# VH-VL binders against tRNA threonylcarbamoyladenosine biosynthesis protein TsaE (tsaE): the designs that were tried, part 10

Target 1, 162 residues: tRNA threonylcarbamoyladenosine biosynthesis protein TsaE (tsaE), of Nostoc sp. (o52749)
Amino acid sequence: MTIDQMTIDQMTKIFLADKESTLNLGILLGETLTAGSVILLEGDLGAGKTTLVQGLGKGLSITEPIVSPTFTLINEYTEGRIPLYHLDLYRLEPQEVLSLNLEIYWEGIEIIPGIVAIEWSERMPYKPSTYINVLLTYGDEGSRQAEITPFNCTISDLIATK

## First folded at step 16 (VH-VL)

Design z2 (from x1 with light chain G94S)
Fold by ESMFold2, look of step 20:
Structure z2 (fold): chain C 162 residues (1-162), chain A 123 residues (1-123), chain B 109 residues (1-109)
Amino acid sequence: as target 1 above (162 residues)
Amino acid sequence: EVQLVESGGGVVQPGRSLRLSCAASGFTFDSYAMHWVRQAPGKGLEWVAVIWYDGSRKYYADSVKGRFTISRDNSKNTLYLQMDSLRAEDTAVYYCAKVPYEGKGSYTHFDYWGQGTLVTVSS
Amino acid sequence: SSELTQDPAVSVALGQTVRITCQGDSLRKYYAHWYQQKPGQAPVLVIYGKDNRPSGIPDRFSGSSSGNTASLTITGAQAEDEADYYCSSRDSSSWHLVVFGGGTKLTVL
């Protein structure tokens, strides 16, 4: 049996003492998220978005290097438990994002479902019907904070973690 | 009923040009991405090119890049393929094909095809 | 040429089940789409994505995929199923581009 909980407007704050903490959060997400999950990443340059995705890949058992797809727009990894689709919208205006029809990555019609991780998601003129928003902000003494907001999904196993 | 009707095929010499048309009816043409696919006699299908619903993006197979130009006139519900510097290996039946979703240029399966127009490139 | 590989020919006895396969690196991340083509006719989409069947396609047609391989299965093959079958997908390096397999001629005995 699965209890299907959908939470709207719920937010969870997680303290991240260092880069390794950010990596470990990503690892937990990669180990637990199901195919079709979409993670929208927000935060300033250097806030740890790519580090979180590197953790995600490690949690999926991806061994090849995960680097920001700033110039390629999309990097796709099929080595792990389920595919990882890593997008970076830094170079795009919202109108340009619209013209790419990126929803193909989570609609599950032509692209095999995996985890979609989108850096600079504030550039998106539209959102999936379900996603997890992660806002990374700076804290004291080089620390970070992750604000995790699920939309039409549950992350109950993640609230007590890292 | 969705209909796609190709025209403009014929016999041409190598190095010459030819322009194909695909007349569309029975659907809102300017909302759908369109493709060209060709098939040499007795051979398999080969993808040629795509144009987004609004003409904003175009992509080509390597075999035709730099020689063929896909275009559309949404006011006339017509898709075009301008074929320059034709070679013998371009001899094929050329089909136009429609993506099934409005505003979805990135989808790559085709729900409707025309019946094709034959292009023969020979000396 | 295509990066999708199909066997050139397959036979099936009337009423029996047949699988037509398509292999390529693209299929680790993109589903295959399947087209039926009878002599002198344009291709017809029979399966797209994971296992989606367009309206008017008999339910004896189904699709599946695993690893880098996609399959079209016809259960209870009929004489009218004799045709060429093509898989298509996206280029593994240039996801906007389309690739076709070489085609499989299905003979119904």
Scores: ipSAE 0.810, ipTM 0.895, lowest interface PAE 0.6, mean pLDDT 89
Fold by ESMFold2, look of step 18:
Structure z2 (fold): chain C 162 residues (1-162), chain A 123 residues (1-123), chain B 109 residues (1-109)
Amino acid sequence: as target 1 above (162 residues)
Amino acid sequence: EVQLVESGGGVVQPGRSLRLSCAASGFTFDSYAMHWVRQAPGKGLEWVAVIWYDGSRKYYADSVKGRFTISRDNSKNTLYLQMDSLRAEDTAVYYCAKVPYEGKGSYTHFDYWGQGTLVTVSS
Amino acid sequence: SSELTQDPAVSVALGQTVRITCQGDSLRKYYAHWYQQKPGQAPVLVIYGKDNRPSGIPDRFSGSSSGNTASLTITGAQAEDEADYYCSSRDSSSWHLVVFGGGTKLTVL
């Protein structure tokens, strides 16, 4: 078997009319995703990555402010239904990412499983064996599109009916 | 098969320095993060410091930061703790401890401990 | 706060079940690890992570966690289980740092 043959490709495209639509997608994911989920976020500056994570927090019933952890690397939230681990790799080179052993956040050995949301995931020299890729792109007249691609997991039933 | 042997403890006056060693055998020392943990006589365990397998990262408890330096010599399978500006509060048995996974410096539970070396800081 | 709080002492009748608790905000996101220490000896890891028991540790030892609390359970306590027990985890604000609870002295009656 090859990597392509192992992947269950259930790509879902979602039209996002405005910022509130991006937030609502995040809320749906926060309400439905299970502990151990890893979300890799892609998109240009201002495409809505942090807005999606803010929605994720609202869906988890987190009331404290969620901001990008560009300098802190990792912000951890335990207020909600399950933990939210918010990472931003913008300032790191792949060598630095490797040396941090970030896989502890999804391996479930020392860190209690939650939702891991990673901004600037292209800085990772490796990817988890299970994750959800979300690409946010601009559309016409201020709209966005989310392309959601699960890898070795099943999310489409919760989202694809929407 | 895994063995950790601390040495270098003793009685020393406040303000002096002391260097502890931990000799490791029975595992690939240069693949594992190593920690120091101390215990004052009759008291609980207190974490002191960590050094990652390749020496690239070091972290310290606030109580020792700026006074203690952790280091390792992977060619000699030896962990060190340089203790400067010693205080009475540093009196303790000092243990070295091993993280269980190769190449995973961020793990924080310890599968093997040494028997400790006593440091007494008194005038 | 990253402090881990344990009761200083607990007792159990021989052959009975006992739970030793550890509380702290760190435990909402990090599992506790448990060490047994007998007088004059180094600590021994008895439980780590969710409920992992190292090789050689009797199966009467188990772990659990919920909310900000972790528990070590000894089912069918034996005389040799009399010891000090420490929980440990990560510092809540500095995830590479380790913190220990104050310890619990278990007396087997």
Scores: ipSAE 0.789, ipTM 0.890, lowest interface PAE 0.6, mean pLDDT 89
Fold by ESMFold2, fold request of step 22:
Structure z2 (fold): chain C 162 residues (1-162), chain A 123 residues (1-123), chain B 109 residues (1-109)
Amino acid sequence: as target 1 above (162 residues)
Amino acid sequence: EVQLVESGGGVVQPGRSLRLSCAASGFTFDSYAMHWVRQAPGKGLEWVAVIWYDGSRKYYADSVKGRFTISRDNSKNTLYLQMDSLRAEDTAVYYCAKVPYEGKGSYTHFDYWGQGTLVTVSS
Amino acid sequence: SSELTQDPAVSVALGQTVRITCQGDSLRKYYAHWYQQKPGQAPVLVIYGKDNRPSGIPDRFSGSSSGNTASLTITGAQAEDEADYYCSSRDSSSWHLVVFGGGTKLTVL
């Protein structure tokens, strides 16, 4: 089952029947989000965070494999429409995150802007001034749900323009 | 006015040690990451090492890793480079350099440089 | 590969436009920074990031990037622009590390 129409101007709940639904949500975001966008991903192990990022990669036309950087912290992809910077904070405590100065990935000063996708973003002691939060939760009978919340923006502000 | 003044250079035999200092003034030293960059006579620039504003992180070029130690004393506004097991290829002018942003250890461009101190490693 | 490659030398006639290039895999992800170094002097930052010019740097200096290549452009070159120019960026495998190009000697004719 796939989503037919997305409206993300405020908090939105989206039913995800299966892995393909999660992947298709990622594809939509990857096709439409602009450089400088930050996606903060939350949810338990197995909730679909990495599947969503794989969808982001497909939507960006990235063909190389996308795997969670749980041990490497950061994987960087330059093959697609715009760069994808994939972070996973699972192994870090908030103080360790603070000391890394990760904001360099979305400030656009030294790093070429792209989409920043951060798994386990609940480990961050601070947030960007602008971001999209995606909370993935288990639903009834093995389904999933995505709760998508823009902060200090609307999704239309982040959608690519011609 | 931001000022960076290196000292401690000189002529030394291979295998010996030197300690370089960089005296900083005109800015809040303990808020900025600091770097060492070297330049062999007639050659290009080579990055050596970085230390973050609070000393929490240090990174080194492969060519010096295990032999050089970067450190800082924030109470004295001084950056140091301890150079052990010196080799002929370490002969260079050594510069200290400052990143432009407070609390931003991850930035890698330098807005101020010292005038350098010459280290000559010769038998 | 983290190496940044620059042509060793470039010449420009006084008042003409010159472009100095820097190539490397890291430049697909990270902007280059550009330093001018005159004989016997420390380097001076002239461009950082996409096209940011520090205070005091003439507006004839600009930067650009595309693919794995960054460029420093000097429009209307002056005699005082004669210097060595270095690009720098991050190591492509270790983003905390800094790398420099080999430098380009600019001669203003």
Scores: ipSAE 0.756, ipTM 0.871, lowest interface PAE 0.7, mean pLDDT 89
Fold by OpenDDE, fold request of step 22:
Structure z2 (fold): chain C 162 residues (1-162), chain A 123 residues (1-123), chain B 109 residues (1-109)
Amino acid sequence: as target 1 above (162 residues)
Amino acid sequence: EVQLVESGGGVVQPGRSLRLSCAASGFTFDSYAMHWVRQAPGKGLEWVAVIWYDGSRKYYADSVKGRFTISRDNSKNTLYLQMDSLRAEDTAVYYCAKVPYEGKGSYTHFDYWGQGTLVTVSS
Amino acid sequence: SSELTQDPAVSVALGQTVRITCQGDSLRKYYAHWYQQKPGQAPVLVIYGKDNRPSGIPDRFSGSSSGNTASLTITGAQAEDEADYYCSSRDSSSWHLVVFGGGTKLTVL
């Protein structure tokens, strides 16, 4: 694969007071993102990555329970507005990720475009040409903070194409 | 010109083994995942197995898992299918098939097929 | 493993339009690919992905999808289009596996 020239848009920081706030952020993203969107999730264990994806599912009107794909690697949900592909790279080394060719989930050739949410995305040896990065960090007194950074896209553009 | 030529087919008794070969030419063989697909006489197509371009990963249909082994020799531009514990239901024309993209083992559509080799399992 | 279903046979008059449909749960998340097979010949890829046509395939062939279905459409059927048509996709149970439909025999009248 070739090195892509990526445009980094302005980072948005969001305070998340509790788990419900994290879920609500996911809901908003699920309601606004369009098919073909890729969300790369970063954060320590327990930072709320899975909770955010649960919110995505709710925003997409997925009624099936969304669970961590740590052991399954990939969970696919097709009952929502658009498909949700939930990936977790926690158990994989970068070389293993490379071998899996996960780009098939967002390139739109064999897999129907939906929202791709990848936990532990820092293990990816390469990134999509377009994606949203979400870094979840621990705050004080059980709170969290989300740092959302669009790459080669804008949040407003994503809303406009909804 | 891309060419895939299967060989090794024949008539065998149940429980016996047979090894098929697919000779590839006209493309960088060592850069492409390869598949086996079979077709019983007068029936439809059935996917059998896939092997990554570098042989690092292999996957099989449930119907052949534990009995068939897919492999490749990139130095010889040859794909193989070792078939053990053959059954009557394994009777089919076996095709080798190529994926269209280099270094992408996960693709599942095939841009080129061989002409196939017939395997008949009969008592 | 998942399953793809097709009508076993369909007919179309010369110059008319025919639609061959494939159905299965895998098609809710995976695109279908279509192969044409004539007697005594190997299959030939005619459509892949959303609606991609390989080089050498006539533009009268097109692909579409909806819900848990995928369709191959031949607009202006020709005599040489008489063949068996198979849909294929990734397996719903595992994205590494491949599944084929049962095939549809197309007769051109």
Scores: ipSAE 0.890, ipTM 0.942, lowest interface PAE 0.4, mean pLDDT 94

Design z3 (from x1 with heavy chain G103N)
Fold by OpenDDE, last read:
Structure z3 (fold): chain C 162 residues (1-162), chain A 123 residues (1-123), chain B 109 residues (1-109)
Amino acid sequence: as target 1 above (162 residues)
Amino acid sequence: EVQLVESGGGVVQPGRSLRLSCAASGFTFDSYAMHWVRQAPGKGLEWVAVIWYDGSRKYYADSVKGRFTISRDNSKNTLYLQMDSLRAEDTAVYYCAKVPYENKGSYTHFDYWGQGTLVTVSS
Amino acid sequence: SSELTQDPAVSVALGQTVRITCQGDSLRKYYAHWYQQKPGQAPVLVIYGKDNRPSGIPDRFSGSSSGNTASLTITGAQAEDEADYYCSSRDSSGWHLVVFGGGTKLTVL
């Protein structure tokens, strides 16, 4: 896959008071994102990346427990409105990521388009042409903050296709 | 023109070993993942193994795991399948197959196949 | 390993349309690829992904998917289309693994 010049759209910052807030953000994204969407998740350990993906699953009406794919690398859920592909790059070096050709999950050639959620996305040596970046950071008293940045897309566009 | 030519097939007794080769030409061999697929006489296709373009990754079907070893020599444009502890159920025509994309090991559809080489495991 | 199932045999009259279906859990997340194999020959890729035809494959071949199924459709079957057809996809037990259906023998009447 070729790397093209990407457009950074307007960032949205969201305060997340607690774990439930993080989950609810995920639910909203799961309800609004369409097949082919890629969400790149950044944040320290415990920042709520997996919680957000659990929300995505709920938003997609997935009833199967969503767990971290730290050890499996990829968990695939197909019982929802659209497939959810949950990736975790924590254990991988960028060159390993490159060799795995994980782009197959969003390019739509061999894998049916769904939502691709990638934890530790900063380890990716390349990015999709279109994606949403979500940076989760720690706040005070157990709160979090989400910084959502669309690349070559808008959140409004995603909502419009809901 | 892309060409894949399998060789090394023959008749062997159970428990013996055999090494198959696939000679590749007409494309940049070292840039493509390669697969082995077999077909028992009168039966369907069965995937056997895959190796990344640079040999960094290998995966096997459960039916051959621990017994077969896929490898390649990119300097010779050759794919190999070392088959150990052969069983009667390993009897098949063995095909080497090419993925369609360069430096992409993960693809699983094959745009070119060899003519196959017959392996017969019989006592 | 996952399983893909196909009807062992189907027939179609010359010039008519036939649909060969593949079923399996892997098809809920992976597209099926289709191979044509004639007696004594190696398989030939005829459809891959959602509905992609390799160069040289006639446009009468098309692919589709729904739920846990994938289908190869031949619209206007020709005599030369008589062959075995195999579906294939990634294995649901491991995305690096490949699985084939049992094959469907197509007879053109």
Scores: ipSAE 0.914, ipTM 0.957, lowest interface PAE 0.4, mean pLDDT 94
Fold by ESMFold2, look of step 16:
Structure z3 (fold): chain C 162 residues (1-162), chain A 123 residues (1-123), chain B 109 residues (1-109)
Amino acid sequence: as target 1 above (162 residues)
Amino acid sequence: EVQLVESGGGVVQPGRSLRLSCAASGFTFDSYAMHWVRQAPGKGLEWVAVIWYDGSRKYYADSVKGRFTISRDNSKNTLYLQMDSLRAEDTAVYYCAKVPYENKGSYTHFDYWGQGTLVTVSS
Amino acid sequence: SSELTQDPAVSVALGQTVRITCQGDSLRKYYAHWYQQKPGQAPVLVIYGKDNRPSGIPDRFSGSSSGNTASLTITGAQAEDEADYYCSSRDSSGWHLVVFGGGTKLTVL
């Protein structure tokens, strides 16, 4: 993946040749995103959403296994640089999501800010005011494409400053 | 001004039942999640239960699960705690407490508390 | 399941600064909230979240957190600050559950 494509303010399309490419995109995001970042993941089953989150964990220096929280709803990881909050809405209807009060994870009042990664975010009846949308789609020869769209921000605004 | 007033405490024998009430005023009761917290004499605070603003979700501490039932009547601005199969260990002052945010059940800090009502379980 | 641990007692000389601590693994991901309780009274929220002070709470009260530890700091302690102090947070075993620490009795000397 090229960092130059991620620094422009518009939607970025990234070719993902294989599973390792998807993992490497996640690693880049995990190494660079700041606390309070929200990543909304969309795509069909098998499109690579969980692989991307596994990359996020590696980029954060999380060594424990990262698995989709389809039944637990949320898995929370504190081992790394900043917390990772991994949500999966696959089994929920939008009304059920509404009643969960998920904004607690990015409002920064009770929950310490980290990276929030939400799989199946198309189930959400509402969205944060600031987020990154990542749509994973199938391509040719078993490849994938990532469409990364920042909303009310730029990618540069979300990357940690030194 | 926000007010929470508990009532229904008293002395009761083990194995019996008691219903506590918490009368709310000074805020839009049906928009706020409500909690019960208890404190045994000379001891610390122990969380008991929560009910979401619309009654859609209820959660209990393990120590009371299956014996206590939290409920609310939003038309009367009243929170309830039905306590069945009471034990000596349930002896405590029972407080109702309010979450500070409208239509949010997940927040777990309390901006207002009632004065408490004493429940004594003894033979 | 979460456990919050507090020292049972702490003393401070009048006008001096004291820290009351709360420890638990859940505090790596959830902020602690702090309540003051005087004898015969209901608890009063004095600090919530990172370092938020409700209206009417004196600015000598502040909060902080690092690692698995949260602290309530009282600078310039006054006689009326003598009370029990409880930390509280969410229980990581149940997303909507609440836990309290055992409480710390603050004595102002």
Scores: ipSAE 0.791, ipTM 0.884, lowest interface PAE 0.7, mean pLDDT 89
Fold by OpenDDE, fold request of step 22:
Order: C-alpha cells, then structure tokens, then sequence
Structure z3 (fold): chain C 162 residues (1-162), chain A 123 residues (1-123), chain B 109 residues (1-109)
C-alpha cells in the first residue's frame, strides 16, 4: 500500500465542557457529513471517542443504541439518513489492520458509502486520501478538547452540506 | 488469459472425504484471494469459503464450517478444498472463483470462474 | 446468515427492457453483484458495485439500488440474454462472508 500526499487544512480546536458537549459535537458532524466521509478518532481511553460516535448516530437519526465495537471490530448501522460504519482498532496491530483491507468501507466499490468512524485510528498503517482527524484530549475538571483537522477537505464543506 | 481449472470431483459415500484442486494460470495467483462456490444440481449458487492471497485468513459458510478446509499452495498456483464428513447435501458442482484486485482479500465479487468439478455424495 | 430474495422467473420480449430485483437486509449497506449463468456454463459477472460493468459486458446491462433492494436492468433484451441471473453481496451477519440470491430465470420471448 502507498500513502498519497495529503493537503492539511487549518486545525479547529473545540472546548468540550462535558460529555453532553462531546455528544453534541458528534450530532453536528452526523448532521453535516455526507456519504463517503471518514472520521479518524484519536484519544486516550475514556476521552470520549465512543461518545462522539454516539452523537454521530444521533445526528444521522439512528435510534438503536450505538455501542463500542472494541470486540466486534465493526458495527454497522443502516437505519439512519446514511449508513454509519463504526470501527475500533484498539485490539489490532497495524499489520492486522492492513490484512483486513478496511479501506473497503470508504472506497465505495462493494460497501455503500456512509460515514466511517474509526477509533484508535493511529493503528492504521495508511490513511484514506480524504478524511477528518479528531483528536480528543482530557482537559481540566472533566472537560475535553477536540482538535479537528481536515485532510483534503474543508470544515466549511461540512457546514455547506447542512 | 486467466484460467481456472477445477479437479478432484467424483462419487463418494456419506462420511467420506474428498479434496478438490483448482489450477490457476494467466495471472499472479499469489496476489489474489480465492473463493469456492458450489451449485447443487438444478439449484442456485452457494458461497462456500474464501482464502486470502497469502493464506493468512480463511472464512467459511456455516453449512461447511468445521468440515471443509480451504488452502492454497502459491508455489504451485493451486487452490484446494478439503472436504471431510461429506453429506448428501454437499452434492454440487464446485467452482473456484477469483477476486479482481491484487493484495486485497476482502473483495467479494468474482471476475473469473472455473468450469467446475462435480461432487456427488450418495449411499 | 443473511438472505437475498429474487423472483424465480421473469420474461421479456425481444428488444424490450426488463428489471430483475434482489431484496435483502444486506443490501442496505452492501452493493449487489450480478452474475449471468447459461446452461452448462460457469457464472459470468455482468455488474458489480453501484453500477460497474466489467470489460466485455454489453452496455445494455446496468445496475441500481434503493433501500434494501438492488436491480439488474437489461435495456433492449437480446435472445442471448436468456439465462439465470444471480445477485450476490456481502453477508450482513459477517462482512467477510458472501451470500447469493436464489436466482432468476430470464426468458426472452
């Protein structure tokens, strides 16, 4: 596999006061992102990655509970506006990720385009040509911060699609 | 020209074993995932198993899991299907099928098929 | 294991248009692929993914999808199009598994 050069757009930092704020960020992303979007999620255990994806689901009008795919690897939700593919690479080594060819979820050849959300994306041996990176970090007093970096896309495009 | 040629089919009694082979040519065999698909006489197609290009991963249909083993010898450009504990319902033409993309095991559509080999399980 | 259902038989007049439909929960997230099979022959891929036609397949073959359905359309059916047609997709019970529809026998009148 080869890695293409990517254009890095300006990073956006968002303060998240609590779990609800994290959820709301997810909701916004779920409402604005289009089919074919890939969100790469980074952050320590408990940083709110799954909460963000739960927000995505809510933004997509998915009513069934969204749970961590740590053990299932992939959870697929098809009852929303567009499909949500929730991946968790926590248990995988980079070579294992490579062998699974998870790129099929955003290539649009066999899997219907939706939103792909990948937790522990730092374990990926290669990245999509276009994606949004979201780094969740712990703040003071239980708060968090989201650092959103678009690669070969713009955040403004997300707003335009809403 | 891509060619897939199945062999090893025949008539066997229930409970017996049989090993099928698929000889591949005309493409870089060791770079492609391979599948087995079967078709009972007068019936539809049924997916059987898949093996990654490097043999690192294998998956099976529930109907054959625990009884069938898919394998490959890339040095011989050959795909295999070891069928144990055969049942009457395993009677079918068995096809080997190729995925269209190199070094990717996850694809599930097949651009080339062999002509198949008939397996008949009967008392 | 997921299930894909399709009508066992359909007919079309020569030169007319026919649509063969496949239905199943898997099709809500996976594209369907379509195979043509003539008597005594191996299946041939005619459509894959959203609407991709392999080299050598006539342009009268096209694919579409909606909801939990996928369709193969033959626009201007020819006599040689008489065959069995099978849809296929990934299995909703396991993304690494494959499932086939029951097949549709197409008769060209």
Amino acid sequence: as target 1 above (162 residues)
Amino acid sequence: EVQLVESGGGVVQPGRSLRLSCAASGFTFDSYAMHWVRQAPGKGLEWVAVIWYDGSRKYYADSVKGRFTISRDNSKNTLYLQMDSLRAEDTAVYYCAKVPYENKGSYTHFDYWGQGTLVTVSS
Amino acid sequence: SSELTQDPAVSVALGQTVRITCQGDSLRKYYAHWYQQKPGQAPVLVIYGKDNRPSGIPDRFSGSSSGNTASLTITGAQAEDEADYYCSSRDSSGWHLVVFGGGTKLTVL
Scores: ipSAE 0.910, ipTM 0.954, lowest interface PAE 0.4, mean pLDDT 94
Fold by ESMFold2, look of step 21:
Parts: structure tokens; C-alpha cells; sequence
Structure z3 (fold): chain C 162 residues (1-162), chain A 123 residues (1-123), chain B 109 residues (1-109)
């Protein structure tokens, strides 16, 4: 009798009235997620992916500026509660992503576990066994919607109770 | 059994070139990233370079950039280090080393090392 | 800064416990790896990552890390543990680059 997995495919939809709402969602996640968490961010340009990661940083008590690592590929922050590893795959083709061995950031062998946030994760030709997918879409009057889907984890229950 | 055997070391004058080889056996060479690490006599270890399993990525220590070239021939199970414009401070035992995981170029710890080959750069 | 700093020498009485330290800012995000090197020999990996011990390494070797410091602990030191010990990790300026500490000579008394 082994407990391997608890929760599969529970989607939560969250209405985001404005940019501050997106930031506040990130703050909640940064305050509550544990080391080893992987967040895969999807959405069109301007949908709020970087704003969400800025919220993650605030929730972790990171005070240094968080900007999209579009050119650097990876920005790493150790100031907060746990490390934040911020990736942006915008400039990469899926084959290039495959060859980077990005799983080092969540396997916990050489890199100290933290929160991994990956923008443009639709460029990934593979998925981790455990992750949280966040799809940001446009709504009316500058609003957004976040569709949060955990895979082999329970984050949806935490969000629902807060 | 895994074996790594370096060769090509010797005594050379400053400004000359030398090519080191590392012959690999006992594992699927074309699936593993390979590194060069050197050690000057009586000194500590200094990382030199890495080449990923498919040769697609190469990285160098600042001390050797522009002078050294890492390469591999996966059909011959051989790793190379071309060393140009050699200086006295390049005098060291040169080791080749492998990472422990297939198709994972980003890992940086080494489970097997060769015996080393001595390069001496002097007049 | 990617520099890893180790004390140049440490002594331990036979059968006692010793801790060898490695310090650097990169160790806040990357685990250190530890290598043992005896005179005239290639290095041997003894600890990698958080506290992983390769097959064939005695269980008296363990690793730990906190803040910017990683430690190699040898409990019940034996004469054959006398060697140089190096830590290594990633360079903060390029996560695929490697840096070594200066090494610590362990003398078993």
C-alpha cells in the first residue's frame, strides 16, 4: 500500500478584474507554494504571465526587480523564503528546449528546490510528472481569466479554501 | 566497466599547440556530457571545459577561452582538447571526466575520471 | 560571486568526527559536490547534491548545506581518509559552468 498520487486534473477558473488582481494571485501562490513546485505559464503576449511571476516574487518576500528573462532564458532569485527560478521559453523552438535539460531545476539533485515558473511553457515538448498549469486569457474591459490545473498535486484545494 | 584514458600530454614551449585525447569505453559515450579538469603541480583542481553529449554546446573557463577548443568524435568514442597559444600557467595534469546521466548536459558532477595526462609548458 | 572558499587544512584524531566546509554565494541555489583525492591519483566523487553518496563510498561520509555554506562530514575518521577534499558547484554567472574550491588537506592523527 503506497500513496503515489492524490489529485489529478482539477481545474479552477479565477476572474482577474485587473493587473492588480493578477499580481495578488501571484502573491497568494508565492506565499503558499512549497519548494519543488513547478508552474507552467501559458497565454498570449500581454496576458499577464510576467505580472503573475512578479506576484510570486512578492509572496516570497523578494524585493529585487523581477523582469521577464526573455534574453537571459533563466533568472534565479535567492532573496526570499525559497528560491525562485524564472524561465522564459519565448525565443526557443521545442527541439532547443528539449536539449537544455531544464528538468534539473525541479529534480532536486544539483539545484536546491524552489518555485520554478516557466513562461511560454507551450514551447515545451514534455511535461514534468508534477506541475501546476496556469493559462491566462483575455476577458472584457481589460480583465483576465486564470485557468489553474494541477497535475499530481493539490494546489486547487488550497486556492479554493482561501 | 567505465574507462577514461587521456593521452597526448608532453613538454612543449610557450606559444605552441598540443592536442589531448580521452578514449572512452564501457558506456554509451555519445549519451554523456564530458568535461576537462586540470590540476597544476601542487595546486587545486580547476575546471576547464564541457561539451554536451551531441556536441551542440561547449563552454569554457575564462582562463582558456579563445585558446582551447573542446570537441568529440562520437563514432570513435573520443573526447579532445585542442590547446593553442600555450602558456606556462597551463602546466597541469589534465583529466577528462563524465557526468553520470544519459542525455543530460546540464549536470555538473562527475562520477568517473581518467588517470590524467601531464602537460608541461616551459622553455 | 562564484568563488568557493575552503580552509586549506584540517586535522582529526583517528575515530573522531571532522567537518570540512565550503562557502560561496552560489551555494544558496546550487548544492555542492565533494571529491576526495589521494596523492598521485584522480579525484573520486564522495558526495553529490544534498547528501547523496555514490555506491562504494563508506556511510561515514555525509553532506549538508545551509545558507551559503556546504559541509562534508566524516564520522569516525580512518587513516585511509587522509586526503585532499574539494568542493565543486555551478558558477552563478552560467549554471552550466563549474567551479572548484581551493581544497582542504585532511590529516588523520
Amino acid sequence: as target 1 above (162 residues)
Amino acid sequence: EVQLVESGGGVVQPGRSLRLSCAASGFTFDSYAMHWVRQAPGKGLEWVAVIWYDGSRKYYADSVKGRFTISRDNSKNTLYLQMDSLRAEDTAVYYCAKVPYENKGSYTHFDYWGQGTLVTVSS
Amino acid sequence: SSELTQDPAVSVALGQTVRITCQGDSLRKYYAHWYQQKPGQAPVLVIYGKDNRPSGIPDRFSGSSSGNTASLTITGAQAEDEADYYCSSRDSSGWHLVVFGGGTKLTVL
Scores: ipSAE 0.790, ipTM 0.884, lowest interface PAE 0.7, mean pLDDT 89

